# VH-VL binders against FAD synthase (ribL): the designs that were tried, part 2

Target 1, 153 residues: FAD synthase (ribL), of Halorubrum lacusprofundi (b9lsn4)
Amino acid sequence: MTRVVAQGTFDLLHPGHVHYLEDAATYGDELHAIVARRTNVTHKPAPILCAEQRRDMVAALTAVDEAHLGHPEDVFVPIQRLDPDVIVLGFDQHHDEADIAAALAERGIDCRVERASGRDPRYEDELLSSGDIVDRILKQRGSDCDGAREGQR
Key: E = the ipSAE of ESMFold2; O = the ipSAE of ESMFold2 at other seeds; V2 = 0.75 times the mean of E and O plus 0.25 times the DockQ between their complexes.

## First folded at step 1 (VH-VL)

Design a8 (framework fv_ofatumumab)
Fold by ESMFold2-Fast, scan of step 1:
Structure a8 (fold): chain C 153 residues (1-153), chain A 121 residues (1-121), chain B 107 residues (1-107)
Amino acid sequence: as target 1 above (153 residues)
Amino acid sequence: EVQLVESGGGLVQPGRSLRLSCAASGFTFSNYAMHWVRQAPGKGLEWVSAISGSGGRTYYADSVKGRFTISRDNAKKSLYLQMNSLRAEDTALYYCAKHGVRGYSYGFDYWGQGTTVTVSS
Amino acid sequence: EIVLTQSPATLSLSPGERATLSCRASQSVGSYLAWYQQKPGQAPRLLIYDASNRATGIPARFSGSGSGTDFTLTISSLEPEDFAVYYCQQYSNWPYTFGQGTRLEIK
């Protein structure tokens, strides 16, 4: 049996997440998803939803056999526990496959690193990023703290 | 209603073999990892072995590695533990336990009542 | 193997009091920690999973906290049915391991 691991934040599920997980599932017999905690997220704002809720949503997807929470201090702990045969990176992730493979080997994890295929928007107004969804919410439902300034224009 | 019913325990002499069974009902058996956990008289819990939902991966405690074999029959909804080369230290109540909800890093959400194994001459 | 050490070994309290049980791991287990209750002659019952989530049917008086190596199970106001042995368990690394247990007894 080939065990595949996919990793992500998975805040506010969108078709890009579904495509990534479906593509990752094609690399093996069972797919495990690791959902990042707020502590693991860098270079972008913290996710809106708590890690447990994001894990529950990912676990409900047909492509996912098991969903797990990331380790708050060491992102490789769940990977070592799962002992995967393949780790599938997201299409737009800037991680180099060889660099990830080397880091895994240093921790005694012997698996291959693959990259998922991307997808283009299929219809007008399709949102393929959590950031775009948050921006849409703020535009339509944001707080009125800037109301006085807007009223002056 | 989830139920796990262990059977196959008994009195056995050191060095001999015994096969435990666990009959599962009330859930989709093949979707969940299954575990064997034992408890010696008056002692705490000791994890013994695990098997993935598909049966493709198995794990063992060091104390039983090479002597015990976990297996499952998903069509029959049954879990097994083949215990070879039994030792007095294997004397315990053996529980069958279900890993929590599929897709979660849960603990063991359901347990059977246990089956007693006594290894004595 | 990861060793889980529970303290105290025995805790003697009266109904209505607050119970605080500790579990320390020899190395980080993240939040991959569960708590179980076991009464004499019965199988263990899952109380808390992933360090802080209550299992289905578990009363609100039970709560879990902690991450990494330090974990706590709290029972805010003890009921007579809560006097039992409590075990912590890690599922971060193979082999899975249990703590030695804390016996909660009536004064």
Scores: ipSAE 0.007, ipTM 0.571, lowest interface PAE 11.1, mean pLDDT 85

Design a9 (framework fv_ofatumumab)
Fold by ESMFold2-Fast, scan of step 1:
Structure a9 (fold): chain C 153 residues (1-153), chain A 121 residues (1-121), chain B 107 residues (1-107)
Amino acid sequence: as target 1 above (153 residues)
Amino acid sequence: EVQLVESGGGLVQPGRSLRLSCAASGFTFSNYAMHWVRQAPGKGLEWVSAISGSGGRTYYADSVKGRFTISRDNAKKSLYLQMNSLRAEDTALYYCAKEGYRWELPYFDYWGQGTTVTVSS
Amino acid sequence: EIVLTQSPATLSLSPGERATLSCRASQSVGSYLAWYQQKPGQAPRLLIYDASNRATGIPARFSGSGSGTDFTLTISSLEPEDFAVYYCQQYSNWPYTFGQGTRLEIK
């Protein structure tokens, strides 16, 4: 059996996550997702939701056979344990496939590195990132409250 | 409650075969990797074999590789260990063990009572 | 394979004393380390997982610490029922290996 691994933070779930996992699943017979802990996310703001909740939400998705938490210090530790045939990176991730492949080889992990296809919004107002969802919440709930208050008599 | 009940142990001669079984209950069996861990009389714990939740991946200690085969039947909620070409050194109490939290980490949160395998002439 | 070395092999103490058991890994296992207690004639019982998380039902006197290659199990005040063999286990890499055990005995 061909084992595929996908990995990400998976904060607020959106259609981009679903597309990524569905595309990753096409590379093999079973899909395992690795969900980053807060300590793994240093390049952008920490996720809103705790790691266990994010893992459980990902595990519930039809495309995912199993979901796992990342290691606090080293994301490659669960990958080494899973012994995958393919790792599929997200379309918009800034990681170089060759660099990831080299890091895996140094750890004795023999697998291919692929990249998922991108997905365009299906309609004008569709949000495909957790950051965009957070920004929308802040804009609409903060600004609208101020507007309503000003209009009251 | 989680229960693991082992069977199939016994006295066998070197070179013979034996099949161990472990019946699981109290958890969603297919969500967890399962392991066999053995303990020789008066000795410590030795990991023997593991099988993923789906059954798609199997792992073996060097001492048993090529002789033992781990398998599972998720519909029957049962784990098996087929032991071929048994050696005196395989004499031990064999435990069925469940991995910890679902899909996460291979520590063993529940163990069966063990089944004794004695290989002697 | 990753080798786990437990020390001391035997620790002789009295009830009420603090016990400190060590486990050293031949290479880093991060926090992927568990501790088990085994009493005579019984299966092992999980005490600690992820180096420091106490398993369900385990008394507060048991605690784990460490990361990387050096780990410690501490029993803050020994009860008579705590005299048993203790094993560490790593799950960073297969094969998943155990230490050779530390026997905790009454002095």
Scores: ipSAE 0.007, ipTM 0.535, lowest interface PAE 11.3, mean pLDDT 84

Design b0 (framework fv_disitamab)
Fold by ESMFold2-Fast, scan of step 1:
Structure b0 (fold): chain C 153 residues (1-153), chain A 122 residues (1-122), chain B 105 residues (1-105)
Amino acid sequence: as target 1 above (153 residues)
Amino acid sequence: EVQLVQSGAEVKKPGATVKISCKVSGYTFTDYYIHWVQQAPGKGLEWMGRINPKSGGTYYNQKFKDKATITADKSTDTAYMELSSLRSEDTAVYFCARDRGYSYGPYYFDYWGQGTLVTVSS
Amino acid sequence: DIQMTQSPSSVSASVGDRVTITCKASQGISSYVAWYQQKPGKAPKLLIYAASTLQSGVPSRFSGSGSGTDFTLTISSLQPEDFATYYCQQYNSYTFGGGTKVEIK
């Protein structure tokens, strides 16, 4: 069996997440998704939804065989336990494939690192970012709010 | 020079299986996706699917998911497409084509194979 | 899935004519449109990508325009070697237009 791991925060699911997971699933026989805890998120705003809810939503997607929570202190712990053949990075993730491969090798994890294809908006008003969805909510439904949030543009 | 060279024409009976090859040269095989495109006689182009030779990962057009199997052999720099349970409707020219790969975003087909005619007749 | 509607299906033209071919996407596809030329018995050849960028070696009489859903290929002064079938393609998910045959009058 070829085991594939995808990873992300997966706050407020959007078509970009679905595309990423569907593309990741093509790399093997079973797809495992690792959902980041709030403590794992350092370079963007904390997710709106709790980790368990985000995991359960990801687990419900057809492309995903199992969804797991990240480790609070070491993002590689669940990856090492799963011992995947392939890790598929998201199209817009900042990680370099070589850097991830080196970190995995240091931890005794022997797997390939791939990157998923991107998804452009397919129609007007399609939102492909959890941040954009939150900003839209604040603009349309918030009182005395300008839609701005720490860590956003 | 970049080249994609496909195997020669095939004549098959209904129910048979055919395997078409696309041998690449002039670039690093694992740096580019290989796509397959069907063109029925007198008809237009229809995308069938693609493979990432680096991972072996495939993605198919839903219409061809149960018909076509795409594979790659890194030792010979060759991509393959196998068509199963052939019917007269599968009679077409099949093309392979190269794309820069998913890490560069959506990309076009810059080099194509010459095409392989598969004829299915009883 | 995204549909690409190409028009006209055929056009009869003379050498020196301006020929325009239109391609309409059922949904916004940014500028992810390529145009290919196919001659009988041959593989398609890339002419234009990113809606308007000319591939190296392609004559300047070919040009592309458009963004979003409406795209156009123009041949400013048709030459004898330009009689062929032309296809648009959106390469976000790889759908081709139906093709336009440019044939001699």
Scores: ipSAE 0.000, ipTM 0.492, lowest interface PAE 16.0, mean pLDDT 83

Design b10 (framework fv_disitamab)
Fold by ESMFold2-Fast, scan of step 1:
Structure b10 (fold): chain C 153 residues (1-153), chain A 121 residues (1-121), chain B 105 residues (1-105)
Amino acid sequence: as target 1 above (153 residues)
Amino acid sequence: EVQLVQSGAEVKKPGATVKISCKVSGYTFTDYYIHWVQQAPGKGLEWMGRVDPKDGKTYYNQKFKDKATITADKSTDTAYMELSSLRSEDTAVYFCARELVGATKYYFDYWGQGTLVTVSS
Amino acid sequence: DIQMTQSPSSVSASVGDRVTITCRASQDISRWLAWYQQKPGKAPKLLIYAASSLQSGVPSRFSGSGSGTDFTLTISSLQPEDFATYYCQQANSFTFGGGTKVEIK
């Protein structure tokens, strides 16, 4: 049986997340998703929703067999525990497949690294980014005087 | 390598309390919830509750929340389950079992051997 | 709460037989179901999780299927060590089925 791992933050779910997980699932028999904790996110604004809620939402998706929380210190700890055959990176993730494969090998993890396909919007005004959703909320529900903006506190 | 070892059988009188231990080894205690499951003689399995050893937070089956107290001691890698105001209906084998913290599907991959509690006058 | 109904309550079978055990949830649980094996006087042992995922070390003759409310555990060719009681468990709030005892015919 082929075990596949996908990983991400999955703050506000959008069709891009669903596409990524569905594509990842095609690489094997069982898909496990690793959901990043706030401490795992350094390259973008902190997620709005707590890690447990994001995990539960991801776990409810048809493509996902099981969802797990990331480790606060080391992203590879859940991966070592799951011992996957394939890790599927997101289409727009800034990780090099070769660099990830080398890091896994150094840790004794025998695993193939693949990348998911991208997708285009399927209808007018489809939002494919958590950031775009936040921007839409701020424009329609927020105020220019609101001191509690996403990613700034 | 992974082991959950429970304390021995207990015989108690009605109204007494009993405290059962579950000592773990072979893994990091704080990475897994410890659950407790009751099995009455000749009956099936019934979930009682769980504890997160990392912070001591508990979640109980409503049926057991006023009956059972579940705790964990990180210094000894041991979880406990205390039953108060024992009645004959509490006669059962009690199992501890681990579940990976953060996994959403919640399955119990390793179990203790069970502890028989007999309540008799 | 979610009720799990397991059938049959017992089945008599011979070595080499195909054995099928079913489990029905009172509401949709997606695929969040596990199967456990319990031998007399012993603790339960995990066989299958997420309805169809085989636990490491469990023989391939065990398989699970189903989603939603209807689930099946299959033993393709019963072995002497498989005579035991089997329990399903819905994995979100831990309700167990009543068990199925697989007995020697």
Scores: ipSAE 0.000, ipTM 0.504, lowest interface PAE 14.1, mean pLDDT 85

Design b2 (from b0, 13 letters changed; framework fv_disitamab; at its last look DockQ between E and O 0.05; V2 from the best seeds 0.00; counts 0 for: pae E 14.0 > 2, placed apart)
Fold by ESMFold2 at other seeds, look of step 2:
Structure b2 (fold): chain C 153 residues (1-153), chain A 122 residues (1-122), chain B 105 residues (1-105)
Amino acid sequence: as target 1 above (153 residues)
Amino acid sequence: EVQLVQSGAEVKKPGATVKISCKVSGYTFTDYYIHWVQQAPGKGLEWMGRINPKSGGTNYAQKFKDKATITADKSTDTAYMELSSLRSEDTAVYFCARVGWYKGSSYAFDIWGQGTLVTVSS
Amino acid sequence: DIQMTQSPSSVSASVGDRVTITCRASQGISSYLAWYQQKPGKAPKLLIYAASTLQSGVPSRFSGSGSGTDFTLTISSLQPEDFATYYCQQYNSYTFGGGTKVEIK
């Protein structure tokens, strides 16, 4: 059996997340997804949804065999427990392959590091990031309050 | 050019210790793992263990965990493997090889040392 | 640990022949397999990694295929410099096959 790990925030799910997990699944027999805790998401805005909800949504995706919560302090704890053969990084994920591979090696984890392909846009108004979805929501649902906030500052 | 240059052949008596060196050049020593492979006379290749030269962390095949000690010296860009309590069945050629772990690497043994023959005889 | 069964142990062949060598893993290894060539008195040389990707500088007459448990190295037209011993290796935990000696018929 070949075990694959994918890791990410997986906040508001979008087609980019689905593509990433489908691509990651092609690297082995079982795909395990690790859903990052809020405390481990420091390179971008904190997720909108709680980790348990994000984990449950990821677990429901056809490509994912199991979804797991990350460790609150050490992101490598679930990786060590799963003992994967391959870790697949997201296309736009911040971490460099070399940095992740070095961290795994220093922890004695014998695992390949790969990076998933990107997803090309297929529709004119398609949103492929949680940040873009949040921005669209604020633009469409927050416009009733924009003038009031400016007038009260 | 990228090279892994090993120390010369050794002749040892049973019970002795030998330390084989593997000096790298042509690349940054701490960017690649160093692996060690045994090849007994007329036999195939057998993986022994590896070291991360940056951290000093090691991993060994079960067969060799009590026989081999792998170390690295960042100041001289040299990896070492020490074999203890030598027996006649330890007679073999020992190779060092590098393995990449980042984008653009093969994740396989792309560059090998020339090999070091260790002969154990009474 | 993952056992690699390589066959045949030797092949008698002539220049120009097509040579195939197989490896079977005792459990699935996806595509994490390499092929090496070794000549007498020399270190092994990487030919193929990721089951089918040709290492830089390796002639295109070498090809690899397979995934999961069954893998093949093919030399499409054997050249004089190809007489050597060939090893497969799974590189999840670094087990080698027993080797295949390709020699002059």
Scores: ipSAE 0.007, ipTM 0.516, lowest interface PAE 12.8, mean pLDDT 86
Fold by ESMFold2-Fast, scan of step 1:
Structure b2 (fold): chain C 153 residues (1-153), chain A 122 residues (1-122), chain B 105 residues (1-105)
Amino acid sequence: as target 1 above (153 residues)
Amino acid sequence: EVQLVQSGAEVKKPGATVKISCKVSGYTFTDYYIHWVQQAPGKGLEWMGRINPKSGGTNYAQKFKDKATITADKSTDTAYMELSSLRSEDTAVYFCARVGWYKGSSYAFDIWGQGTLVTVSS
Amino acid sequence: DIQMTQSPSSVSASVGDRVTITCRASQGISSYLAWYQQKPGKAPKLLIYAASTLQSGVPSRFSGSGSGTDFTLTISSLQPEDFATYYCQQYNSYTFGGGTKVEIK
């Protein structure tokens, strides 16, 4: 039995996430996804949706056998618990495969690190990033105002 | 019998485009990645890119991102590699190779095509 | 890119000799290292993967060792069919060493 781990923020699911998880699933018999908490996201704006909701959405995808929340203080804790054979990084994730492999080895985790394939948009206006979706929302639904809405926090 | 069979040698003029095929047999095409490797005359091996035939998704080496296009046709169990705007520096043997990811596979290039010589000359 | 430095670039040897080829990665690659044999006019053939695991059908005189950044391919008793060029390859992001040509003395 080969266990595969994929990981990411998975805010506002798009076809790029689906492709990533489907590609990751080809590496083994079961796919586990680790969904980052807000405290784990330091390289980009915080996710819009809460971690539990993002986990539940990922868990509903057919390619995913089980979805887990990341650990707030140590991103390797769920990985060590799952003891995977392969970790598949997303196509555009900034981590280097060799650096992740070295960090895993230091923790006694013998695991192959691979990077998922990319894909081009399949049709005009297909959005493949959460950032592009947020931009589209702000452009079409956002408005400038001099005060906050009542109840906003 | 697992085989990767490539199309025959090509002679092209500078500026031309060439498309090389890699037909697989003896295994399920969508269960293995197909990679492409360039070898210039008398030189070593250089990785170009790969495709997942199941999804059609690709990864390329930086050097080849604007030169090579890799595709796959599941109906004919064939992978393709197209080189555009050919220059004399593109003269090389091009190999396809399969890579498995199943438990117990090597994760290495275990079966190779025979190679296709592309010569770019005036 | 991870650079793979292979040495020597060539070696002259006789049948029965022990031949050792080394490969160094510019950064740690764990055991994700393969060795290939290529004869003139032919495609490469996989010999060893995961640094030390022999591919099915490869003679036991071939062995691999190492992890992290330093790797070795050894041919314990060179045979006539072993005169070829040998390449190491890291398969975290797929870079090859420059090759080692094993020539008849």
Scores: ipSAE 0.086, ipTM 0.707, lowest interface PAE 5.9, mean pLDDT 87
Fold by ESMFold2, look of step 2:
Structure b2 (fold): chain C 153 residues (1-153), chain A 122 residues (1-122), chain B 105 residues (1-105)
Amino acid sequence: as target 1 above (153 residues)
Amino acid sequence: EVQLVQSGAEVKKPGATVKISCKVSGYTFTDYYIHWVQQAPGKGLEWMGRINPKSGGTNYAQKFKDKATITADKSTDTAYMELSSLRSEDTAVYFCARVGWYKGSSYAFDIWGQGTLVTVSS
Amino acid sequence: DIQMTQSPSSVSASVGDRVTITCRASQGISSYLAWYQQKPGKAPKLLIYAASTLQSGVPSRFSGSGSGTDFTLTISSLQPEDFATYYCQQYNSYTFGGGTKVEIK
């Protein structure tokens, strides 16, 4: 049995996330997705949704066999616990494959490191990042400066 | 039925080496991690380390990394733990345990071996 | 290192009593917490995982609660077979609590 790990924030789910997890699943028999805690998301704005909700949404995807919460302080703890055969990095994740492989080996995890393919947009108005979704919401629904909760009627 | 059967009790002198076996049956050996836990007399449980029987990859608690060596033999469905340079404080019962992973997000130890008493005395 | 502080270290109780055991983690562990029962000369037995999920075959008088850092095991009506030592375990890095011995009064 070949155990595959994928890891990400998985905030507002979009087709890029689905593609990543589907591609990762092709590397083995069982795909485990690790959903990052807010404290481990330092390279971009904090996620909008709580980790438990993000985990539950990821667990519902057909490509995912199990979804797990990440560790609040050490991202390698759940990876050590799972002891995967393959970790698949997201297409645009900043990490160097060799650096990740070295960190895994240092921790006694004998694991290949692969990188998923990217997903091209398929529809003219398709959004493939949580940031783009947030920007669209703010542009169409947001109020500036005055915190308007008008809501009357 | 799922079983983890450990080798029998051992009496050793200080400085000796002991190798404890943990033979599994009732499931596919390479699908589950094997963990090892120490329980000193009258004391609580302490995690020592684990092995992935499929890959042979190991991870150890800091306290035991220079004391224990964990291995697996896929041909006999048996995990082993070797303790080196034994001292009297190594006297304990040693358990192997399986991690359950098909039951949601559970990583608890669902099946345990019966334990192996190692006594170190001069 | 995640330290698990379990209390009390022992409790003296009678059959039918409600028994409560607590476990505190030195840092957040979400719900990655298990409870085990151990009788003398025997291996531990899994009672509860994921803080509150009852293992198959475990009597419903056992229950678990908590998340984050504070967790509780409750035995709603103590039975003669429940006199044992109970351990919590966080399974992010596998640290056990010190144990709670439940003794007959």
Scores: ipSAE 0.006, ipTM 0.532, lowest interface PAE 14.0, mean pLDDT 85
ESMFold2 (binder alone), look of step 2: mean pLDDT 91; pTM 0.934

Design b3 (framework fv_disitamab)
Fold by ESMFold2-Fast, scan of step 1:
Structure b3 (fold): chain C 153 residues (1-153), chain A 121 residues (1-121), chain B 105 residues (1-105)
Amino acid sequence: as target 1 above (153 residues)
Amino acid sequence: EVQLVQSGAEVKKPGATVKISCKVSGYTFTDYYIHWVQQAPGKGLEWMGRINPKSGGTNYAQKFKDKATITADKSTDTAYMELSSLRSEDTAVYFCARSYYYGSGRPLDYWGQGTLVTVSS
Amino acid sequence: DIQMTQSPSSVSASVGDRVTITCRASQGISSYLAWYQQKPGKAPKLLIYAASTLQSGVPSRFSGSGSGTDFTLTISSLQPEDFATYYCQQYNSYTFGGGTKVEIK
């Protein structure tokens, strides 16, 4: 049985998340997703939704066999517990495959590090980032004078 | 133009192994999944599995997990499907087809012509 | 797994008839439904995806509707080249319906 791990914040699920998880699932027999807690997110704004809700949404996806919460202090704790054969990084995640592989080896984890394929928008209005979704919400619902909000009935 | 061209018909004895090919052209092989679909004589379509040619990773329908092995060769833009321990009920036309990785692109938009595999005693 | 129930199994029709084929999913699949046409001895051809979007080059007499669990393929005015077997497919995890043979009356 080949166990695959994918990792992300998964705030406000969008097609980019689903593409990543579907691609990750092709690397093995069983896909586990690790969902970052708010305390794990340091390089971007905190997620809107709580970790448990984000985990439950990810767990509901067909490609995902099981979803887990990240550890508040150490991202490698759930990875060590799961002992995966492959970790698949997202297409535009800034982690270096070699650096992750070295960190895994140092912890005694025998695991390959792969990177998921990228994806272009499939149609004009497709949103592929949680940030873009938040921006759309603010423009359409944040002000009564916005053009987009005035157009919504 | 997009083309998927499959290898020719095969006649095998029970217990044998068969490997059929699907050579693609007219697009980037690693940008699309390749799926395999079985159609027994006079019966409907049944999804067997798919491969991501970029990673070599595969997903199979439960029925075919121990029967079929799907592989891809990036150097020749060719996907393969191998059937082991052939039985008479494996007699069917096998199709390869491509899909995009996600969303509205996931349906099987281009198909190979099909390969008839006959298993006879 | 998701089961796809397609009805009817066969329909006899004449040129010019309106033909309706239905497909039901055992659980919600949003709009992740495609329709294929297969003629004897040929590979299937994609007609409709995303439940209602016509594939490029497919005649406008074909239309699809539905979302969630209940879907319909309609041929508004059957032509001689439309006598074929039609399959629905959910592409969330790839299950085909049993097929509907559209045959001459």
Scores: ipSAE 0.000, ipTM 0.520, lowest interface PAE 15.2, mean pLDDT 85

Design b4 (from b2 with heavy chain V99G G100H W101L Y102R K103Y G104F S105D S106W Y107L A108P I111P; framework fv_disitamab)
Fold by ESMFold2-Fast, scan of step 1:
Structure b4 (fold): chain C 153 residues (1-153), chain A 122 residues (1-122), chain B 105 residues (1-105)
Amino acid sequence: as target 1 above (153 residues)
Amino acid sequence: EVQLVQSGAEVKKPGATVKISCKVSGYTFTDYYIHWVQQAPGKGLEWMGRINPKSGGTNYAQKFKDKATITADKSTDTAYMELSSLRSEDTAVYFCARGHLRYFDWLPFDPWGQGTLVTVSS
Amino acid sequence: DIQMTQSPSSVSASVGDRVTITCRASQGISSYLAWYQQKPGKAPKLLIYAASTLQSGVPSRFSGSGSGTDFTLTISSLQPEDFATYYCQQYNSYTFGGGTKVEIK
């Protein structure tokens, strides 16, 4: 049995998340997702949705066998417990495969590090990031006159 | 208090090597990456590379891969950046800066060292 | 190699003015964008990260916005200590913008 781990914040699910998890699942027999807690998110604004809800949404996806919350101080703690064969990084994640591999090796985890494939938008207005969705909401609901959005497709 | 303290200014001749230090305090050295940034006189910031002090693993920008060597000494909580085969265009202020891998997320650079001026003159 | 294009290269402003600086990435970087302030002879200081999150201790007159490829730093009411050079940085692979010098008018 090959156990795969994917990791992310997964705020406001979009097709990019689905693609990432589906691609990650192809690396093994069992896919576990680790969902970052609010306190784990340091590279982008705090997620809109609470960690438990984000985990439950990820757990509902067909590609995911189990979804777990990250450790408040160190996500490598659940990775050590899961003892995966492969960790699959997201296509747009800026993580260095060599740095992740070195951190895993130091912790005694014998695990391969792979990166998921990306995909292009399938249609003109497809949004593939949570940040883009939040930006769209702020521009169309927070900054605009209420009437400006009434006719939008 | 978290701080990065760099070695003092250097004046070198073309062809020489220079080794700059960055001593950290106020946090666990092996929990954060150390980045190096070049700033030529009157110019902007340019990333050179980084080191993971825990593993000794390094990454370099393409421009600096054959020029710079970054190392770390865990016993003294000090990172180093060595430039070889110095030329006049290497004249710049060199900064170290802290970055962090946390939960598979990288942080931007904070704090920064005070900078080290390296002058290459012929 | 992600290119960061910053504009304007310089701006002359008076105390109390609203100053806007823009930064454009050559490809999508989500919100992996930081803004730094650098005063002459000093190291850069982190102002904003994750495109819009204000660093602790930074005055609320500084704000950041944007995602994907287009980003903006705004200083709502310029103070004497704000005359400096500002840099954007994408930290997906560590490219800096060319800098914007905010000068006294």
Scores: ipSAE 0.014, ipTM 0.549, lowest interface PAE 7.8, mean pLDDT 84

